# VH-VL binders against q9uuj3r425to622: the designs that were tried, part 1

Scores and structures below are computed, not measured.

Target 1, 198 residues: q9uuj3r425to622
Amino acid sequence: SSLTEDNLIVSLVPKILAYLLDAYSYERDEEVLSCVWTTEVPLKDAFDLKSVLRKTDNVESVLNACVEKYTLSSITCSLRLCLLEFPDSLIRSSFYDYFKAIYTTYTDFEDLDHRLYSIKKCLLHLHSTPLHILEEIIRHLSAYAISIRMKDGQIRHLAKIISPCVLRPPDDLNIIPVEDTHPTLLVIDLINEFENLF
Unless a header shows other numbers, all headers, positions and changes below count from the first letter of the chain; Kabat numbers aren't used for antibody chains.
ipSAE, averaged over its two directions, is called F for ESMFold2-Fast, E for ESMFold2 and O for OpenDDE. V2 adds 0.75 times the mean of E and O to 0.25 times the DockQ between the complexes of E and O.
[cut] marks letters that were taken out.

## First folded at step 1 (VH-VL)

Design b1
Fold by OpenDDE, look of step 2:
Structure b1 (fold): chain C 198 residues (1-198), chain A 123 residues (1-123), chain B 106 residues (1-106)
Amino acid sequence: as target 1 above (198 residues)
Amino acid sequence: QVQLVQSGAEVKKPGESLKVSCKASGYTFTSYYMHWVRQAPGQGLEWMGIINPSGGSTSYAQKFQGRVTMTRDTSTSTVYMELSSLRSEDTAVYYCARDLEYYDSSGPYFDYWGQGTLVTVSS
Amino acid sequence: SYVLTQPSSVSVAPGQTATISCGGHNIGSKSVHWYQQRPGQSPVLVIYDDSDRPSGIPERFSGSNSGNTATLTISGTQAMDEADYYCQVWDSSTVVFGGGTKLTVL
């Protein structure tokens, strides 16, 4: 049921993120570390790992046992897959047009305050659980970006990858139209302005 | 008509907590954000924070982080603001102020205010 | 932190035009709102979005905003207009008020 899935994600997401945070500290290859979230992995691996993670009572143990079998990118991909299984995005798809309007109106850097206000207003309308999950993910990504001194282009790429989890179109096709970049832009702002928004 | 009616004046000691209520009427309570603003005697207006229509989320000014708690009771259409660890500097008139619902591209502004609640903090 | 600067006081004779300034860095790119507060009363919104008037506010109240200065103008000032006036903006996820201006009608 949807409630069961929600509870699972609420428990699973923080544990995965905590594991990743620890894993970053042991990763010595800067190139690998810089693309943990953006590197493509075989979907089968991600699905297999997701299946295992969803059935375990000990996420950390599973992840530790799978270190040789799965890359960090497989873990992040599995997490994304879990999030995509939600009936809706973390931010409800009903807000899709809301954000579209924001990012069509406020496109300049000087408009940041207006965007932040509007984003913050939306966040205040979210339920505690989705908001908490969103906050944890964005907190993680923000800290990650800072730790590796991520450039704007890298942040944009990361945002493109994670945006389907954050904000989907109303038809829930999990496809962001090429002409609609506002979900990516939203995630960029969420990452860059985490301290201001959360 | 829209009305915001606040609780009465209070006298507090340093270290205590205050809790001011703001009862709203004359509009859909669960559609509008609410703000709290205070004004020390002879001083200007100071923003404290915002609470969403359902009361499930809040955002506070940095100055009050850790000391302020805003809550809502939808059943009574009442918003509450609690400020802990009171100091003499917290002596002020406290206002609830209504904001717009959902989206405002122009930023927040306050179209209706409560009558204010004087809180005096003295030894 | 973002700062709004207002003159502490402005004096005007009855029937004359009062002008209250609100200075802020690139304030012209922000939406400025104005509040009137009479002694012992709650603030009242008199101008929002730089120049729009709420219902019930006299037409003699007007607002403008450009560059680094927003301005509240009260034409044909009356005794009842004697009050404190505050400008307000949004900046860095914070509501910011000016220091307030005491308008005295001589």
Scores: ipSAE 0.000, ipTM 0.540, lowest interface PAE 12.7, mean pLDDT 89
Fold by ESMFold2, look of step 5:
Structure b1 (fold): chain C 198 residues (1-198), chain A 123 residues (1-123), chain B 106 residues (1-106)
Amino acid sequence: as target 1 above (198 residues)
Amino acid sequence: QVQLVQSGAEVKKPGESLKVSCKASGYTFTSYYMHWVRQAPGQGLEWMGIINPSGGSTSYAQKFQGRVTMTRDTSTSTVYMELSSLRSEDTAVYYCARDLEYYDSSGPYFDYWGQGTLVTVSS
Amino acid sequence: SYVLTQPSSVSVAPGQTATISCGGHNIGSKSVHWYQQRPGQSPVLVIYDDSDRPSGIPERFSGSNSGNTATLTISGTQAMDEADYYCQVWDSSTVVFGGGTKLTVL
């Protein structure tokens, strides 16, 4: 991919998140709000929106036009597709087995401080761009989960959906093996402990 | 100041067990993995295994699986390594070593080492 | 099991540059760490993550790693650098050390 394309995706993330935050305040259907990040959307709609967002300097204008044509879930899906096009996950894939060991060893609530310490050490080694994007996404998801009073099972489901963007194996398939739960568990900790980690 | 202070030298007979202690100070004991590494006289370094002091989980080098047991006591900030069914080939200096960062793909590496414990196994 | 190969010895005159190799299959894809061990002493970390230097280690110690070879380089070698040097990686949940290289100064 071109340096211009990568730069445009980086600048889009904060704008999309700001749009979503504002849109949450005007959505009155609690069922719709609770599923914004997890509702299945037609893949064509997500790809079409992603394509339009990549070609515009007016992200806010395009997203404002989405109210009638694309759902909020199409917007979140398009964002996830953009993140999956990065050459690596936001936490670089060389940390995949590191966190597998952490979340195999430190499984209980009593181990939380050790897991947080390990995450903080990892964050110090991220390049500034993926670190900034990760922080903004987790800030948004943490605030979203609190604002709609997500229960633990809902947080786990949200974390599972976002986890390939955050941490995936060092291969070209962007697929987390079904037996590997540590990327989901890592995202749960990131969301629940945002203030302690960032 | 980070310190790892090990128990004193021991003399053992073949078939006995050894148990070496490593007392940590100057850092949060449960936040760092501990490893055991040995060195036979005139030989190189040989990794034995790793313990997580927080949960007590362990992983051992295949060569020592079934003979080695690593434990810890969080109240005294101490890790232990026990090696059973000793042979003369187990004569070595045994080191504990702190893992600065634990990475399955990148690390670990050892920023602090104990002073070593000489264990001599002879008939 | 993964094997790291080091020369058994390297000799250098004082002030010269010493190079100590650590060979391994695709070692360039791994993070290589280096330890110095003086006679009768515990090992001391001198290089980590291929090329990074811990606090207190002189800048004349440097490291590189590519392909099948990692290298520890000591410029301006001094008599106090005479020691055994070990490379180390993590492979398949196992710590692997090289066999060690005895650096002799003159």
Scores: ipSAE 0.000, ipTM 0.443, lowest interface PAE 17.9, mean pLDDT 84

## First folded at step 4 (VH-VL)

Design g11
Fold by ESMFold2, look of step 5:
Structure g11 (fold): chain C 198 residues (1-198), chain A 122 residues (1-122), chain B 112 residues (1-112)
Amino acid sequence: as target 1 above (198 residues)
Amino acid sequence: QVQLVQSGSELKKPGASVKVSCKASGYTFTSYAMNWVRQAPGQGLEWMGWINTNTGNPTYADDFTGRFVFSLDTSVSTAYLQISSLKAEDTAVYYCARDYGDEYYYYGMDVWGQGTLVTVSS
Amino acid sequence: DIVMTQSPDSLAVSLGERATINCKSSQSVLYSWDNKNYLAWYQQKPGQPPKLLIYWASTRESGVPDRFSGSGSGTDFTLTISSLQAEDVAVYYCQQYYSTPTFGQGTKLEIK
């Protein structure tokens, strides 16, 4: 199944992100807020919430009704599950080795311009739907990281968690080998350089 | 051949400083985080923290936030551990170790330096 | 911090016999998104740095003999040496890397 054929995912992602952005303003616990995207949640809770979200045309109402039962981290986990059920990542898996080569060749800060050029070339080859979804997610994560003053290690952890949604190898397992760091490094560049890339 | 070569043993007095070097060869230095691990005589291994070799950003274990400073010189593929205001309890072997992954997650420390014995005695 | 507890603290095993070392974590080191246990085993001989034996709980590092195997999931893990050799005398450490890394206290393995 193609992301261009699933209009529900297209509408769901922006609504969940908008809900989260508003919810961040009400969260007073700095530790909870800093880990919204990275806190492990019971997998059953995330799957249950995903199932309900896919059946509704009123995402906000469902999320408000679930606030006492599910955390913000359950919501972010449900979103990631929605993206992972498609057979391909947002940046199609045919770019996996392309970026592996880039991130083994252009490793330094002085190489950033070359990496950004490589990313921009890849983005031109994405269909409108995966490109739009990727842009919305990275816009959200970039703003979130800035607003809570994330440290580099926290950004790396966030990027690791998000990376299977963004870029994974061409197989059926949705698994990035642990020794392959380039999907994480790519997402770090996407977050840190959002304004230059989109 | 991937290897980490550390500076030689140090004998220091309390209150002094020491800087341990760890020179990497055989791989792209900035692609792998560098860990520091302490082992007091006859004791087990203690993770001290790691440094992102691409950005230079260190992460310290809770017990090592203070007198311990990680740094880099990427032009010579070298990581450094500096210990200030040395105490007798700092007497230990200090290892550098490379891993795969980020500052929070990795799958292990696959290459270790030979260790540097720092002895602190009055 | 995730506390890693090994048992026994030491053991003596006859040459050619099976040695078993256990490791328990204070919380699960199974990462639900990739379904892998972030657990490693190291061997340290006297006067030498540690050597990585196993990562992801059961994957042998390159060059590690087949007699070494790891098993377990979640919070309970086992290192097994199926036929002990003289060169296997060492201290063995488990280590989690699910969060900030922590080591077990070590298990000293000796020839009986």
Scores: ipSAE 0.006, ipTM 0.455, lowest interface PAE 13.8, mean pLDDT 83
Fold by OpenDDE, look of step 7:
Structure g11 (fold): chain C 198 residues (1-198), chain A 122 residues (1-122), chain B 112 residues (1-112)
Amino acid sequence: as target 1 above (198 residues)
Amino acid sequence: QVQLVQSGSELKKPGASVKVSCKASGYTFTSYAMNWVRQAPGQGLEWMGWINTNTGNPTYADDFTGRFVFSLDTSVSTAYLQISSLKAEDTAVYYCARDYGDEYYYYGMDVWGQGTLVTVSS
Amino acid sequence: DIVMTQSPDSLAVSLGERATINCKSSQSVLYSWDNKNYLAWYQQKPGQPPKLLIYWASTRESGVPDRFSGSGSGTDFTLTISSLQAEDVAVYYCQQYYSTPTFGQGTKLEIK
């Protein structure tokens, strides 16, 4: 059952991303285009859309039919919801403390090489499925960021939104959710250094 | 049995190219990164870089950029090292070495090829 | 890059005696998140590839004799052969994989 669900997501994610990429090309409002991933949407809409997307054999047809009812932000939110349903983050939670240590110690620009090494080392040992999904998402976001000439603050905001899908704390951590910034920082590096990491 | 078998010794002239192969057996090739290590005659070990055998993405050490290219043929579980524009100083034994790790830990380079001597001489 | 420095460069030890090789890293190779030292020891016999002896500074690789032991933490590490055997003649290398992998310059161990 888990394998079937994984296969579905592996198929679904690239299709959604491809649709979005095409949709960007037709969006003439720069304001709308700049906040496709960060705009808040009604959760009901995102859940409804997610439900439909998970049951369809034709993702593109469903998305095309829903364009009048749902915004692009609803689509991105639905995608994030799908990813959040995984039992673990794309980068497994066992790396949470690993990256916490890295991003607490190596914060300077001159430390980029060490961070990149650490990320690469992690990526070497990820399972194929989550690695593939991660690569597709980061590729998309990297290209998206470049296309709309995102500033550092915008990238940070985007990273903050997507970071729960990328790296979560382990469930056994009875730690009061302190706003940890290292997952966000990790995603920033993933986006900015995509070509070097993947 | 887990093993890495490398191609035979090479004798090349300066400016030529060489391609060393490293064939893996006894394990899932795409599950572990492959390192390359150089050892000049009578000298120590130098890490050249590694290649992600799952994605094919190479990482090179600073001293091994440009003329050195890592590649894969996953269909035959083989990693390749190509050196172009060979120089006399490239004369060395080149090793491939598996980077062993699981989902939790890294355990170092546990399996090595027998080495490939590349001699560059005019 | 982290610089690894071994001492001595060469060592002659009588059969049955203890051999000690030291390795120092230019910075700590200890990760706090798993409390592991990312330090390995390799043995290279003449005409052979290196062989992994110790990883995580003190854990013996499978098949490595008990006379080999690794110790140390942070920046200072030691490889010890409790009772030198004839087959132990080799060059020994320490290696850190905390960051971009780097090797020590090697220590040549011979029989006195």
Scores: ipSAE 0.327, ipTM 0.757, lowest interface PAE 1.7, mean pLDDT 91

Design k2
Fold by OpenDDE, look of step 7:
Structure k2 (fold): chain C 198 residues (1-198), chain A 123 residues (1-123), chain B 106 residues (1-106)
Amino acid sequence: as target 1 above (198 residues)
Amino acid sequence: QVQLVQSGAEVKKPGESLKVSCKASGYTFTSYYMHWVRQAPGQGLEWMGIINPSGGLTSYAQKFQGRVTMTRDTSTSTVYMELSSLRSEDTAVYYCARDLEYYDSSGPYFDYWGQGTLVTVSS
Amino acid sequence: SYVLTQPSSVSVAPGQTATISCGGHNIGSKSVHWYQQRPGQSPVLVIYDDSDRPSGIPERFSGSNSGNTATLTISGTQAMDEADYYCQVWDSDTVVFGGGTKLTVL
């Protein structure tokens, strides 16, 4: 059932993130490490890996066994695909217009405190499970960004990639208008201000 | 009309715990955040923390981290605040206060307050 | 930590205008809220979002906020306005109150 599938993904996400953290420590190529989340990979690889991960009781063993076949970017892409299969984004789509309004109103750096307050208010309304997953993902990305000394442009790119998992529009979960950048901006704030929000 | 009714005054000893209740009525309980604020005798207001409508998420002031626990019971429309390892400095009137709007982006402010609960900590 | 500074006390004659200041670093970029607390009573919101008044609050109460100072103004001060007044903001993840100002109506 859908519930079983959701539970599986929920349990899978932390394990994948944990694996990635360990993998980062062993990756000696700085170029590879700097683009683990942003490098494009064949979708087939990501789907294949996702399929394998969803059928295993030992995520770590599977990932270790697949190290020669799949890149770290394939793993991150697979994770994103899993998240996109949720019936809703990690932050409920009902908040889409709320954040649109926030990032339309508070566009300046000086408005950071107002944004943070608004974001935190939203987070406090999330259910425990989605919030937990969101927190884990953002924690991971925040730490990752710091470790590789990401620049603003890199963070923005990362945020753009992950934002569909974090916040989708309510009417069409599969389409995010190009002109709507507030989900990306939200993720930027989540990453940059993790310690203040979680 | 909105009402926040708190539990009665308490006398505690150092090292003990206090638990204050705040029963809400006159509005949709599960739609508003609740805050706790205390005030020592002759002193100013001090924010303690916030709890979300469902009670599943809290945020506490750093000063009280590790000692304070806020909970909600939706069935009784009651919010609780527990403070452990009490000290004489914890002697204060404790207030529950409703956050006006959960979607307010201008920062939290409190439109309704409980009547306050005096807790005295003395040896 | 963010700090709000208020005068400890302000005195005004009946019918005159009372002004209570709330100082904070770049407080003008924040939303300031004000509470009135009469002796033995709970605080009451009198101004929110710098200058907005809740329903039931007299028009003689007004607020402003710019630079490093927010101001609560009470025109035509009455005896009933004698109380402690607190300014409040949000900073980072914390609600911050001023130290409070005791307004005495002479």
Scores: ipSAE 0.007, ipTM 0.557, lowest interface PAE 9.4, mean pLDDT 89
Fold by ESMFold2, look of step 7:
Structure k2 (fold): chain C 198 residues (1-198), chain A 123 residues (1-123), chain B 106 residues (1-106)
Amino acid sequence: as target 1 above (198 residues)
Amino acid sequence: QVQLVQSGAEVKKPGESLKVSCKASGYTFTSYYMHWVRQAPGQGLEWMGIINPSGGLTSYAQKFQGRVTMTRDTSTSTVYMELSSLRSEDTAVYYCARDLEYYDSSGPYFDYWGQGTLVTVSS
Amino acid sequence: SYVLTQPSSVSVAPGQTATISCGGHNIGSKSVHWYQQRPGQSPVLVIYDDSDRPSGIPERFSGSNSGNTATLTISGTQAMDEADYYCQVWDSDTVVFGGGTKLTVL
């Protein structure tokens, strides 16, 4: 029978992340490894892979075939497409302006504790499914950042790429206004402070 | 001239915590990840974890998760490693070691080490 | 997790060639680094990225890595080479050291 959107997200995300984590240990090409999440891929390839992943019981065999045809970046792009099709961002969009206010008010190094408190409070109000997926994604991105000892600029770029999956405005668009940096800043804090937040 | 200077030797009892410092000089502190490695008497090197001193990102070896915390103070260019709930098996020399400035697919290797800090845990 | 194995000891006569092995599954696909540690001292990097020597390390130190074995080779061994030697890799998010090899120069 057909799987729901929630069941697809719950079952696929951890398996894709586990596959990627294993794949990092074998990738010796530093350019490839450093850009796995940020390399542009043909959208058709990512869409095709997403469609196949939604219909299979054997995710591991599909992912093994993907490296021959699509690349690791195709896998990460397919994952991001799945998250963008989730009915809301992982941190629900009703928090969009809440975090805009937080990151406008608490901008300095000394304000980190206030930002962390605000994030922790938000996490307590998330439904269990998006919270679990968010934790798994951020755990993975923190491990990925460690695996290549990312500089802060690389972490910012990664955070910008993933931010529409994490927090976006309340509308039907998957677009964050270019002037709004708080979704990126939020993801940077989630990555750097994973151990303190989860 | 790169230099990593660690805090002095300590004697601890089981159940206490230890906190070792590693003060860096001669380079841009926030541009290099820092690692902690320990060595029990007569034994080999054992990796404990890594910290990015710029943003505070950490990762710990599975053996130490739940007991180890790594922090830094950028104003003093100092990294700290705290190990809680000490046991006699935690008796070791503790080293800080500096990572590379930039990602290199060869991975981390350690060209600079602190002098080591002997921590003895005994009843 | 990923495991590196080394012999516990190797003995050579002065002037002879010492070889120290570091075994690991498909270690040839990883970059292997080697450290020398004299008693009571911090480790010193002697080989990185399988075969490269840091500045100040004499040419008698060399390294290779293929298949399931990486090797540190010390030609023309001297008494000052007597030390413990460790191989090391990075495996995704973890530093792994070998168990160490005591080199004795008799």
Scores: ipSAE 0.599, ipTM 0.823, lowest interface PAE 1.6, mean pLDDT 88

